# VH-VL binders against Large ribosomal subunit protein uL6 (rpl6): the designs that were tried, part 6

Target 1, 180 residues: Large ribosomal subunit protein uL6 (rpl6), of Picrophilus torridus (q6l1b1)
Amino acid sequence: MIKWTEQAEIKLPDDVQATMENNELKIKGKLGEASRIFRDNYVKAYIEGSSVKIATSKNNKYTKGIVGTWYSETKLLIEGVTKGFEYHMKIDFTHFPMRVSVRGDKLIVENFLGEKSPRSAKIVDGCKVSVKGDRITINGIDKRKIGETAANIERATYIRHFDARVFQDGIFLLKGEVNE

## First folded at step 4 (VH-VL)

Design b19 (from rB2 with heavy chain E103D; framework fv_refanezumab)
Fold by ESMFold2-Fast, scan of step 4:
Structure b19 (fold): chain C 180 residues (1-180), chain A 121 residues (1-121), chain B 112 residues (1-112)
Amino acid sequence: as target 1 above (180 residues)
Amino acid sequence: QVQLVQSGSELKKPGASVKVSCKASGYTFTDYAMNWVRQAPGQGLEWMGWINTYTGNPTYADDFTGRFVFSLDTSVSTAYLQISSLKAEDTAVYYCARDFGYDWSDAFDYWGQGTLVTVSS
Amino acid sequence: DIVMTQSPDSLAVSLGERATINCKSSQSVLYSSDNKNYLAWYQQKPGQPPKLLIYWASTRESGVPDRFSGSGSGTDFTLTISSLQAEDVAVYYCQQYYDFPTFGQGTKLEIK
């Protein structure tokens, strides 16, 4: 039998439950359930008592990096299911007022740089997008999915074949923060 | 049955690039790490590094940073070793080898047949 | 890096006799937490890839004949072939996996 050396411990809040099976850590809290796959040859994550623990069978630069990553991801899963995440984006335009709306699983941008054809951005499953004034807010419990949704929205307003110094229109990410 | 089948021998000039393949069969590709081991003519075995087949993250031994790149195509259960800017001292047989995985042993239980890369002008 | 040194570089043994190959590590490869030695032995015949014989210093890989045995602990290890057969002519390598893997220089075993 290999002896594992515990490297990190993340204590679960009273109202959070965790399960680990098939290398998938699943965290359930008040706001929902989120998961991550934690698979590696030298690093394992497991549940003991009220904590998620991370252990290594070898100690080197590679395993230290993995421990750090899994530790951070576990904390983000807990934060997501207890408080959630909120990203803020700003709508900026100079000469052509943009019209931004949400229709189903897409964000629609009309009149971007005066274009007749609307642009669209996919809203990743698990994210809620709302538009108010010049602000767009993206809410969810999975930080990776929120980041992907923000990237999709920003990409929908990319300026190509134009001098960006003349037109600085777009939808840009502002400071992201956790709802309280 | 577990098999690792590598691409055929290569003869290259200095400065060229080569890409060696290692196709796995008989097991779940992403359940075991893939290692690369070099053997220069008449010399012993030298570990080059490994790649996590689930994440795609490579780890290189100190002597094999820069010109050497490990990659994967999980859809066809294949690992690749690419060597750029080839030098005469890169002449060697290159082996892929699966780590044992059993009881977390990093002994290598299955090896490819080897790919001879010859660098000469 | 952990340096692995084998002795002798070459060895000639008569058929049916005992062959002994030694391997020394520059640092202990015994992990105190699990009390295991992170040491393997391989056999390589000309034109073939290496074949795993022994792992955890003394555990025989499936299909390996009983005449092969590994022993030792810490920094000093031995591979023993109790009754040499013609098919055992090969180069033998020790390998540590306590840290990033390193191999010994190899011991060439020949029939006397």
Scores: ipSAE 0.006, ipTM 0.495, lowest interface PAE 11.6, mean pLDDT 85

Design b2 (from rB2 with light chain P101W; framework fv_refanezumab)
Fold by ESMFold2-Fast, scan of step 4:
Structure b2 (fold): chain C 180 residues (1-180), chain A 121 residues (1-121), chain B 112 residues (1-112)
Amino acid sequence: as target 1 above (180 residues)
Amino acid sequence: QVQLVQSGSELKKPGASVKVSCKASGYTFTDYAMNWVRQAPGQGLEWMGWINTYTGNPTYADDFTGRFVFSLDTSVSTAYLQISSLKAEDTAVYYCARDFGYEWSDAFDYWGQGTLVTVSS
Amino acid sequence: DIVMTQSPDSLAVSLGERATINCKSSQSVLYSSDNKNYLAWYQQKPGQPPKLLIYWASTRESGVPDRFSGSGSGTDFTLTISSLQAEDVAVYYCQQYYDFWTFGQGTKLEIK
């Protein structure tokens, strides 16, 4: 006899649908669809009624950690497809005004520290990047993809050979939040 | 019927490496985690760690970090234990053992026959 | 890590007599949510791998003779062999599976 012990439950909002196939939890809401792969020997996620449930066949610190992670990821998928996420970044420069633009799947930074060659950052699929004045916004329904895009942008303006106290030029994450 | 069959005994010099295999049959390999247990001559059982057969992620007990590597070949339902930079203290019988994983109990219900690894110079 | 300590290290018991082996865990292996003790007992004969005897502290594995019984809860556990047979000569190990797995040091059972 296979026996699973329920560890967590996430109630689905009325306007959200969930499916589980091949260990992939797919959540659909008004803004689109996002998914995560939830696979493990001792932890399973499944749909029962109007809830996503997480159960374990083994009780140890490893499985408890996974339960917590999957619980948080499921809640983020629901928030993403119902409200979406918006990250805010600031363009900051001291002496050389940098020019930031979006071209296709890349954010282009020109005149960074007066450099002749432009720098670029990949915009992960599913994210929309907008530039206005000294602010950049990243919108999407998948928080992991938004975070990856923000990290790519920060990396594109990394200063390796200068004293950070003197040169604080770059593009920095200010705030990440759920859209309403 | 469930069986775990391990590779044959090994005689190695200090500093060499060894790779022990554990071939599973009679069940779905990825439904159950595989554990490794060491038993030095005349000594008790030491749990070395386990490997998640579904994800491939190994977890090592504190005394078995560094030189010990757990791996899998799911296409042939086989788990492996590799020990590098062998020392005399590694002389032991090494067992693979299955726990229930997706079942009620986490006790080890099936064991391999053991592989004797002797390290001497 | 949970440390498992067995007592005695060895004992000799006459055929037909009761053998008792004790196991103590450094912290409770009783899970409050399911009220189960995550404790198993194994028998190992020379040249053989260990054989599961008891799990959940008191549940006998299929094929294990009813003279073997497990008892206890929390941190103190006992394996009892009610009437020792010649084939019971072995080393016995307790194991916790509450927080990963750890084994006791073993108890060697001999005939007097």
Scores: ipSAE 0.041, ipTM 0.605, lowest interface PAE 6.6, mean pLDDT 87

Design b20 (from rB2 with heavy chain W104Y; framework fv_refanezumab)
Fold by ESMFold2-Fast, scan of step 4:
Structure b20 (fold): chain C 180 residues (1-180), chain A 121 residues (1-121), chain B 112 residues (1-112)
Amino acid sequence: as target 1 above (180 residues)
Amino acid sequence: QVQLVQSGSELKKPGASVKVSCKASGYTFTDYAMNWVRQAPGQGLEWMGWINTYTGNPTYADDFTGRFVFSLDTSVSTAYLQISSLKAEDTAVYYCARDFGYEYSDAFDYWGQGTLVTVSS
Amino acid sequence: DIVMTQSPDSLAVSLGERATINCKSSQSVLYSSDNKNYLAWYQQKPGQPPKLLIYWASTRESGVPDRFSGSGSGTDFTLTISSLQAEDVAVYYCQQYYDFPTFGQGTKLEIK
């Protein structure tokens, strides 16, 4: 028989619901629903009472790493559906004023380094992007999706043909998570 | 049709590094874990570990810690195996293999064609 | 680690005859909660990757011919090929997935 040993416990707030089906942990709170797939041969996550528990059948440095990751991911899912996440990015330019706007599921950057062809960045589903002045705000309940959106935006303004010591134009992540 | 296509054979000197790729197609890449299995010439199969394709988290068998790194590029549905500081005993065919999707299992329903890595002077 | 031991190391069988390959695990791979044996069988032909034949000790993978069957429970398992065909010449491996995966050493099946 496989023997499971509990390694971690995350207590759910009273206003949060959790379900575990097909290795997918779904957490639902006031702001919505977010999920993560927690699959491993030697680490399992399950719901018991008002808690998400993580157990192992093997206790070594690799399974401990997975336990730590799932623990952190579960806490982030809870935070996301109760408080949400907000990332801030700044629009910086030296010589050519960038024009940044949101159209559908893309952030459009015009006039980057004087380029005539617009650049674009995919806004991951579940993220709301707002542009106001030189500030871009990304809101959502799933921290990974927000991080992916921010990375997409940064990639859209990579400088390829110019020495970075001369041109530092771009869109950059500032503080990261805000709401705390 | 599910397919796993691996990169071509490699001939390396001791101390070099190698990076083997495994490109998946015909299914949603992140729905199934990817495993690595080694087979030394004339020998049997040896499980090296697996990587969670949704999270990117690797798990290594005890004999494959340190010099072996599993990674992903989800945008192109590709898994990678990197071996650093190559030794003669690393000479083997390296296979990627898809987990068949069960919660407690490491049975493998689809396999790559294998990548021969030869380490010699 | 769970050690998997196959017998015999090699086997020669005439075309159309029954081939039997055995696999023994160092501890039970039967999980009481779901009553399943975490045991798989693979076929590997020269120059090819392994192909999954059987999982859960006795469930045949899709596309695998009816002549292949798996049996056994706990620690003792058998792969049977009821009527050997020329295309069945290969090395066969058992594998447990009750814990971290381990393979048997392989059984080479040849035509007599």
Scores: ipSAE 0.000, ipTM 0.469, lowest interface PAE 12.8, mean pLDDT 85

Design b21 (from rB2 with heavy chain S105G; framework fv_refanezumab)
Fold by ESMFold2-Fast, scan of step 4:
Parts: C-alpha cells; structure tokens; sequence
Structure b21 (fold): chain C 180 residues (1-180), chain A 121 residues (1-121), chain B 112 residues (1-112)
C-alpha cells in the first residue's frame, strides 16, 4: 500500500510517442527512437494520456534530485527524436598536419604530432561522424551518446603534462555549437 | 506477519571479512527499501545506508563507503551486509530495518533482532 | 547533514508522573509541500532493537499506548509520556528523515 504523489509532468508533442516497459522509457519521433532506464524504489515514471509523469512515495532531498534528473533526461529524449543534436569539434595542429577520417565505427587520426602509428576513437552506436576540413561534426538523437563520442575523440588526442605546455595539438569540442 | 530475521553473532580477527544476512518474510520484499543501522556497545544508533530492493542499488552514508557492501538475493527475500578488512572499531550490533515507505518517510517500522559482530585479536 | 540533539541525556521520573524528552534539529525538517515534519521517535530496551513510537512528529504508530505523544514543528520537538509505567524504562531516540536519516544521541529514562 504505497501512496504516490505526482511531482512532474512532461507533455509529449503530437508527433512523439512514449512507451514504458521494464522501467525503460522509450521515446519515438520523426528522427528515431531513444531510451533511458528509470528505476527507483521511491520514484516512478509512467505514461498517462499524452504525458510522461514522475511521481514519488517519499518527499526528501534524494527523491527531489531524482525527479529533476528524470525530468531533464525525458526532455532531452524528446528534443533528440524531434530535432536531434549536433556537436562540432575543431582539428588543431601546430607543426604536423593531422589527417582525420572515419573508418567503420572508428575515427582515425594520422600524423598526430608526427606519430607514425595512428590514433583511434570509438564512435558510439547511433552517432554519425563526418569530417570536413578542420571541422568534425557528430550527429545523433541521444545526447549522452554524442557526448561520449566527443569525449572519445578528445581523449584520442590527449597530450601528457610536459607536452601540453609546448603543443596545443588536438581535437577539441567547440562549446556553444549544439542544437538548442 | 512481518519478520526480519538476521544471522547469528560473529567473532572475527582484524583484517577478516564478515557477511551478515537479513531474511524478510510476511510482505513483498521488493515493495520496501532495506536500511542498515549500526550500534556500537553502549552507544547510540548510526544509519549506514539503504539498498533499493527493486533495483539492487545501494546508497551509503559518508562514513560507510569503501569497506561496506549492501547486496540482495530477491529469490529468497534476503538482504546482506558485507564488511571487509575488519577493524576493532567495527565492533557493533548491526540491524537491518525496513523503510516504511508509505506516508512519505524514512521511518523504520520493522527491525531485525540485530547481529553482534565482535572484532578482536 | 542534519544534526539531531536531544535533552536531557538522562532523566528519572516517578511512576505515574509525566516524562518529557526534547529533540532539536540543526535545520528545519518541515517540508512545505506536504506540511509534514519528517521526524520519528523510537524506544529501545536493553537487548532489543529499537521500536517505532511516533512518525510525522505526532502520529502514533499502531499498538503504541496513548500515553505517548509527540509534538513540535520545524526544529524543536518533544516526546511526552503522560503517566510513566514500569515498562517505559528505555533509551529514547529522535530521528529526522527530511534528508538522509540521522539520530539524536538518545535519552535514558529511569524510574526514581
């Protein structure tokens, strides 16, 4: 005999469908389908009419934080399947021109700081990476996955402590160039 | 009838590990979170954390990170507390306690009988 | 973290007389959205686990005698036993559950 109180409501756009199965919220829109797992003893997410609702059986600091997180994640899922997300990265080099290409599920960086062996970064499933000139564009409907892909690419060109003071070569995320 | 039955007392040497069990009966195990509360000899009550019985995810109070592990076996309605690298200061009665959950609270309506863990050379 | 402070540390009361135990929280445990104080009281007898007496500051748990009552709001709370009986000899703890649970240090109640 658990008593639940609704804490948040996210209204679905007319072109978006949501399903909840095994504590996994799946949101489907024109660009595809994305999902998140929402599990907790005291916080539940469910679908009622055209809305995703979040309710609690406890009203404390912990549950308030979870409600806020699930609310934000749900909004990002809706934005992703309707508009998508796009991250931009800049290829920057000082002395040795990097050659960047996409091969299967990897981004390959050749000639980084003149290295003979190429570096690679895993492209997370559901992301499309394209390279044009000095710009890398990552497109996807799941903001978490594109963020992970960008982090993988940035880490592939990481420079150790001493070299960071001499060389600023790398592939870096351009802040502010993401869909609203 | 709700019951929480804990395993028997343990006498351990410093550096050993111990695993305390708490078997629940008389209700649906996954409907209520399980908490662990410690009481050192002659001292007051200290909340250690809770485990979400539906997901298996534990939450630890700041003083109980590292050596302490909460786990479950939902097939037998049992919660476990494991303490590794035991120290003398771990000597205490360890209680499992059911979160009442209903009516918006972390009050504990049913408690196990307690398990005395003594750590001595 | 919310610190719970009880007073007195111990008290002796004659059978049939009133016992009063106080509990103070370092910050308010009143949640404005549901207007409830997230405070509980427990009784612990030697060799036994704690027993829930009061929750929501003033709601008596099922089976708890009506001589036990809780009062207060925000940061200041009181447990009252209106007519002390022999079986009431125990240590009493307050506990907040507005945030992660914390207990008071306990008040030992004895007969004079």
Amino acid sequence: as target 1 above (180 residues)
Amino acid sequence: QVQLVQSGSELKKPGASVKVSCKASGYTFTDYAMNWVRQAPGQGLEWMGWINTYTGNPTYADDFTGRFVFSLDTSVSTAYLQISSLKAEDTAVYYCARDFGYEWGDAFDYWGQGTLVTVSS
Amino acid sequence: DIVMTQSPDSLAVSLGERATINCKSSQSVLYSSDNKNYLAWYQQKPGQPPKLLIYWASTRESGVPDRFSGSGSGTDFTLTISSLQAEDVAVYYCQQYYDFPTFGQGTKLEIK
Scores: ipSAE 0.000, ipTM 0.508, lowest interface PAE 10.9, mean pLDDT 86

Design b22 (from rB2 with heavy chain S105P; framework fv_refanezumab)
Fold by ESMFold2-Fast, scan of step 4:
Structure b22 (fold): chain C 180 residues (1-180), chain A 121 residues (1-121), chain B 112 residues (1-112)
Amino acid sequence: as target 1 above (180 residues)
Amino acid sequence: QVQLVQSGSELKKPGASVKVSCKASGYTFTDYAMNWVRQAPGQGLEWMGWINTYTGNPTYADDFTGRFVFSLDTSVSTAYLQISSLKAEDTAVYYCARDFGYEWPDAFDYWGQGTLVTVSS
Amino acid sequence: DIVMTQSPDSLAVSLGERATINCKSSQSVLYSSDNKNYLAWYQQKPGQPPKLLIYWASTRESGVPDRFSGSGSGTDFTLTISSLQAEDVAVYYCQQYYDFPTFGQGTKLEIK
């Protein structure tokens, strides 16, 4: 091994617990537990005292990028288990009023562009989806899973057959209403 | 003319201590880390750890914690390996080896001639 | 720990013939970011310290004769001596430096 140099430190809130085993960081808070795998040849994450620390053995553009990514991911895990995340999506249609509902682990879209067959989107485990009027709300503690669910919903209304410039029907993420 | 010159062979009894030296010349001592490698008689090479020659901070492989101490005297460009409470299993040739540079983890471009440490009753 | 395994344990080759030594790592030593294999080869003659021959799997160290070459990627590596000379009698070691440095058990090269 060569020298490891500390590059970043994330202080854990008093109500948050963290463990690091097999390159997996697990963070527990009042809303639940979320985890991420942090593995790299020149970057390591570890727990020391009440902090998560990130250190490097080589300093270059790649390792600086990894440090930044792991720092941000760790912050998001802490935010997720303490405050949670809420994504908002807008239902938009021009001529055919689409009907959106949640059935089990799927979001169902009926009457999209007048289509006879309904479309569906998988709701990722750990996410709660609610529909009210023209707004869809996705709640959860894991930002990646919320993002995946939003992407699934957006894909369900993707216009493959028609020119998108003519039809703007769909379900789209409203980033400005996401709690950071 | 980079050279690493180690101290001479040692014959010790179990429980004794030994201190091996490795004197560097022909380059700036603090620019390169120094590593220690063990080779038991008739066996292969085993990396023991390294010492940062600028900061003096040592790092030990798991099998070489406790009884093994790496140290420096930068005024004479010399690295040291001390082994305490010697056991028969410590009988080996001990090499110092220079790191290829901080840009590369642990490839070794220059080696000392080796110091034979024999532990017998 | 990454375990390095060499084959054969010993090899006898006639003068002027090609010698081939293999080295296998328990996991890949190829780093995807820089596309380099963190693998070195050393030569050790009786009573002498090891001498660096090859680094980055295929880059020959200064002063090493052209007959020595390294090849391979990921987990499988080869050291080749194209035309064996008497002075090449030695034990050869591969070493990974992708993680905690570890050496192969060595291959003893002898003349037939």
Scores: ipSAE 0.000, ipTM 0.443, lowest interface PAE 15.3, mean pLDDT 85

Design b23 (from rB2 with heavy chain D106E; framework fv_refanezumab)
Fold by ESMFold2-Fast, scan of step 4:
Structure b23 (fold): chain C 180 residues (1-180), chain A 121 residues (1-121), chain B 112 residues (1-112)
Amino acid sequence: as target 1 above (180 residues)
Amino acid sequence: QVQLVQSGSELKKPGASVKVSCKASGYTFTDYAMNWVRQAPGQGLEWMGWINTYTGNPTYADDFTGRFVFSLDTSVSTAYLQISSLKAEDTAVYYCARDFGYEWSEAFDYWGQGTLVTVSS
Amino acid sequence: DIVMTQSPDSLAVSLGERATINCKSSQSVLYSSDNKNYLAWYQQKPGQPPKLLIYWASTRESGVPDRFSGSGSGTDFTLTISSLQAEDVAVYYCQQYYDFPTFGQGTKLEIK
């Protein structure tokens, strides 16, 4: 018999439901449903009572790292479906006023460094992006998807053909993020 | 009957690459992690790392990052070790070894017969 | 890394005599949650891959003769062959699996 030793426990809020099927942890709360794949030979996540538990069948550097990662990801899933997340980005330009707008599943950037061809960034499913003045707000319940959307937007304004020390135009994540 | 059968010996020149195979039979391939262990001529055993056969994720020991790559072909229950930019100090017998238990530590209950890789000019 | 040190590097023992091989770990390989020592012993005969003899410090692998036994806990471990036979000529390795696996340097056992 394989012996599993509990390493971590995350208690579910009363308004949150969790299911674990096919190595996928699904968390459902008032704001929606989000999930993560948790699979490994020596680390397992399971639901017991009102908690998500993480157990290992061996103790080493590898399994310790995975336990920490799954613990953090589970807590973020719970926060996302109960409070949601909000990221703020700032539009910075020096000489050519860039115009930023949302069209369907894309954020469109026009007039970046005076370029005639618009740039675009994919808005990941489950994220809502709004533009107001020089600020961009990304809302969603899945922190990973919000982070991916923010990264897509930053990549759309990379200055790859010019010396970045001279040009600082772009769309950047603000130092402080607002988590709800 | 559990068996791990490795590919035959290789004689290579410095700078070449080699790919060693390890074909498993007699059990469900994805239930057990596969490890690689090196033994230089007249020397002891050195664990190189392992690959999670369920996820495909490799983990390398500190001395085996960079030139060494673990991979799988689960359709034929085979694990692979590739060594690039071969050096004379890579001369050794390379073993694949099955993790003792599905969820347990890296002790090894079954071993391949070994593949001698000789690197010489 | 946990360093495994065996002693002696080699020994010669007469047929029917007791052989004792020691293994020390640089830190404890006893896991407090299950009270098990994550230590194994292997036998490697010339031209062959290693063969698992003992796991959990003292549990004999299926098919391994009763003359082989493992003992010890924490950092100090011993493999004993109670009555040496000709087929026992081999190099013996201890291995910890508490952390990433590491082997002792090996002990060569020869007939005197």
Scores: ipSAE 0.006, ipTM 0.525, lowest interface PAE 11.4, mean pLDDT 86

Design b24 (from rB2 with heavy chain T55E; framework fv_refanezumab)
Fold by ESMFold2-Fast, scan of step 4:
Order: structure tokens, then C-alpha cells, then sequence
Structure b24 (fold): chain C 180 residues (1-180), chain A 121 residues (1-121), chain B 112 residues (1-112)
């Protein structure tokens, strides 16, 4: 039989519940529920008591890397459902004032570089986007989904390649502004 | 008990494609990763990569990207190696080999008998 | 990429005498966290697939005769056959699994 050795343990806070079903770890806390799929030949994640445990049947550089990744992802799921995450972005323009608004599941950018056609960015399910002045805030419990939403917004104001590198119009993530 | 049985030898022309099979028996197929190893005539052993039998995702060594594809059919406990746009340099014996998972090593404890692929005009 | 170099490329040894094959890695294959050397040895006879002899540098695989032994640590490893028998004529390969697997070029062992 396969021999499993425990490599890591993440103790769940009292207000957090975890379930493991079909190799998907689901973490539920006061702010909601988030999940990650943890599948591998030689690494398994499981619930034991009030902890998420990670074990290996093969002890090498590969499995050590996977253990580290799953450990970090589990910690982020717990943080997300208990504290949540908040990203900040800034609206910058040099000549044409762009207008940014939220309509349904999209962020709409009008008058970007004087363009007549609006640009749009999809707001990923589970994210709340708000615009106030020159600041955009993205709130959610799943750090990957917040990151995806921020990337969508940044891409919507991407200036295509050309010789000049003087244009700085766009919507950009403020590095280090991840809060809560 | 444990056996890896590969498909028979192949004679192909340059530009053709070939698909080699490796059927496992005597153990739970998805408990162990499967590796592919190449040996050119009169030469040594060269690791090509491995495939995770549980998730199905392959990893290739740098020299084996592009024309080489690892795949699985878990319902029949079989791993496959496909080589497209064959070149004379692909002439070799191709082995499938199982990871020695129970001992926590990446040594290969069971090997298929090998499939000779000859690429000649 | 870890390069494995064996020496000699070939050797001839008389029946009953000791045979030694050396293997050198371009970087250490000793993992500090578990204190293990990620090194294996294989035997390949003509027309056959390789057969695992030794793993973790010195652990003999089940069914392998006691005359086979592995030693060494870090970058320098040795496979020893204490008393050569006729059936030991083969090519021997070392293999590291500290990172993605790489093999030595092989050592051909012949009867003198």
C-alpha cells in the first residue's frame, strides 16, 4: 500500500468551516464561501479535526513545491472568507478626461484618448467594483477573482504598441494597495 | 503482477506520425505517474518527460516539446506517446516506465519492453 | 540541467573479481531537508529494458543480489559488484532524480 506522510497542517479559525469533496477544498466563513481544486498523484489534502492537512506519498522537490503552493492557497482562502480583500486602482489621463462607470457586470470606460466607442471590462463573479473620483476599488473574498477583475480593467485601457512611449492614460493597479 | 506492455515496432517515413501505447496492469493505474524514456541505437537513456495519471497533465523535458504528446486513457489503464512530423533522428527504442512511488523515489521500478520506431526513407 | 558523467566508458573484469563503476553529478543530489541522495543505478542487458538495481544511492531493490552495492554522497557515487558473475555482463547507468531525471552515458561491463 501507498504510505502517506503528513507535510503540513493549517488550523481553521473557530468561525471557519472546511469541506473536501471531489478534490475541491471549500472554505466557508462570515464573508462567504471560496474554493480551490487540489489534485495530484502524490499529494493529498484532507480535513482532520479542525485542520486542513497536506500529505505526500512521494518525498521530492516536486511534491515539496506542491505542498507549499496548496498551503499558501489554503491560507488565502481562509483570509478571504474572514477578512476579505480590497484592491485599489487609479484613473489617469493627460488630455481627454475619461469617464468610468459600473453597469451591471461591466466597467465602462468612455472617452478614452478621445475615442467615440466605449471600452469595457468584465467584472468577475464574486467581485464588487466601485468608482469614486479617480479611484476604483475592487472587493471580494477570492484573491484570484479580484486579480482577474483588476487585469480585465487594466487591459481595457491598454494603449497598443507604437513608437512613442509618452502616453500614460489608463487605469492601473496601485502596487501594495491590497487591503484587508 | 505489475506489467507494462507496449505496442509493436513501427517503420515510418519522414514526415509521418506514430502513436505508441503502454498498457499497465497489476496495480491501480492512477496511483503512479508514467514516464517516457528514449534510447537511440547504441546510445544511452534519455528522459523525455512524465504524465500525471490522476490529473492527466503532461510535463516534457526541454528537448521534447512541440512534436511529442503524452496522453492517457484511464478506462483501459493505457498511456500514449505520439510523435508528429517524424525525422530520422527520432529513430530509437521508446520505453514507458513507472515511478517508484511506494519508496518515495523518482527511480523507475517497472519498465515496458520498449517500442522500436524506425524512421527511414 | 544536472549532467551525469560515468567512468570508465567500458571495463573488462575477470569472473569472481570486483568491478567498480563511478558516477559524478555536475551539482549535489543530496537534499538537505531529508538528507537523502537522489541517485539510482540500472542494469541493461542487450535487447532488454533497464532494470532498477539501487535507489537512494545505497538502497538495494528487492530481488537484487547482495553482491551489488551503491555508495557515495553529494556528487560522487560508486556502484560495486563484489564478485563478478557471467550474468552481470551489461551496460550500467546512473540516474539522478534530485531535479528532472538525467542519466549517465553508461558503462559497458565485459568479462576479461
Amino acid sequence: as target 1 above (180 residues)
Amino acid sequence: QVQLVQSGSELKKPGASVKVSCKASGYTFTDYAMNWVRQAPGQGLEWMGWINTYEGNPTYADDFTGRFVFSLDTSVSTAYLQISSLKAEDTAVYYCARDFGYEWSDAFDYWGQGTLVTVSS
Amino acid sequence: DIVMTQSPDSLAVSLGERATINCKSSQSVLYSSDNKNYLAWYQQKPGQPPKLLIYWASTRESGVPDRFSGSGSGTDFTLTISSLQAEDVAVYYCQQYYDFPTFGQGTKLEIK
Scores: ipSAE 0.013, ipTM 0.517, lowest interface PAE 8.1, mean pLDDT 86

Design b25 (from rB2 with heavy chain N57D; framework fv_refanezumab)
Fold by ESMFold2-Fast, scan of step 4:
Structure b25 (fold): chain C 180 residues (1-180), chain A 121 residues (1-121), chain B 112 residues (1-112)
Amino acid sequence: as target 1 above (180 residues)
Amino acid sequence: QVQLVQSGSELKKPGASVKVSCKASGYTFTDYAMNWVRQAPGQGLEWMGWINTYTGDPTYADDFTGRFVFSLDTSVSTAYLQISSLKAEDTAVYYCARDFGYEWSDAFDYWGQGTLVTVSS
Amino acid sequence: DIVMTQSPDSLAVSLGERATINCKSSQSVLYSSDNKNYLAWYQQKPGQPPKLLIYWASTRESGVPDRFSGSGSGTDFTLTISSLQAEDVAVYYCQQYYDFPTFGQGTKLEIK
């Protein structure tokens, strides 16, 4: 019998269900399902009663770090499926008015620095993007996917081989989180 | 029967590189982490670091960053230690050792026979 | 890093007599949640890899003779060989695994 020592416990809300299979924690709530892969030699996550528990068979600074990471990720999964997340971005342009729109699974940027060819950013599966005025809103239940979508949008407006002091055009992240 | 079998002794010149292997048998390779321990001639034991056999992530002790690389080939249950830009002070016996983490403790329950690396010229 | 200090550096004991080796850690290796001491002892004979003798400060590894015992808690630990035999001539190392593993400098045990 392997000796595991419980390090952390995350209580599941009554309307949230969790399953663990093949080292993947899946959390289901009113807004949908999100998951994370938790793989390690000496740290395990498991479901017991109405809680997700994290245990170690080795106690050192590395396993403590992993416990902290998995604890935080599990709490974010629960928050995401119950309340959701919202990121805000701002559209800025200097000389050429940038036109931003959503088409299918892409955000399209036209007239960036006067360029003839439009730029695009992939909207990660599970994210909803809306544009209104100079604001872009990204909604979703998986905080990592929202962050990836925001990064894709920022990358679409990277200024290369231009002096940034002359052109400050871009789409930039503004921190935000939605609670219903 | 658990066994860790290491590659044979190496004689190298300063500036060369060496790759030591540690082949595991008799257990599921990915269930236990693998550690590397160095012993210079006539000296004690120095823990160099460990590699997570499930994820492949290495962790190095402070004295063993830079020139030292831990890696795996899970398909043949083998762990590797590579040392680049060899120096005379790297002359030592290098041991692989299995972490007893899953069963009871983080002591090292099985050790390879050791690989002598001699750096001279 | 946790520093492990052994004493003495070398020890000569007559056959059949008791040998004691001490190990001190720079900070406690007792974990309050499981109430265990994260401390091991190894035996190394010339030309051989170390062999695990004791783990959790006092638990004897399978196949290790009853004459070997470990004791202590927190920062002070002892390895005892109750009736020394010729085959026990070796260097003995303590090791903590509470944090990054570190070894004591070793104690050389010889026959008097």
Scores: ipSAE 0.015, ipTM 0.552, lowest interface PAE 6.5, mean pLDDT 86

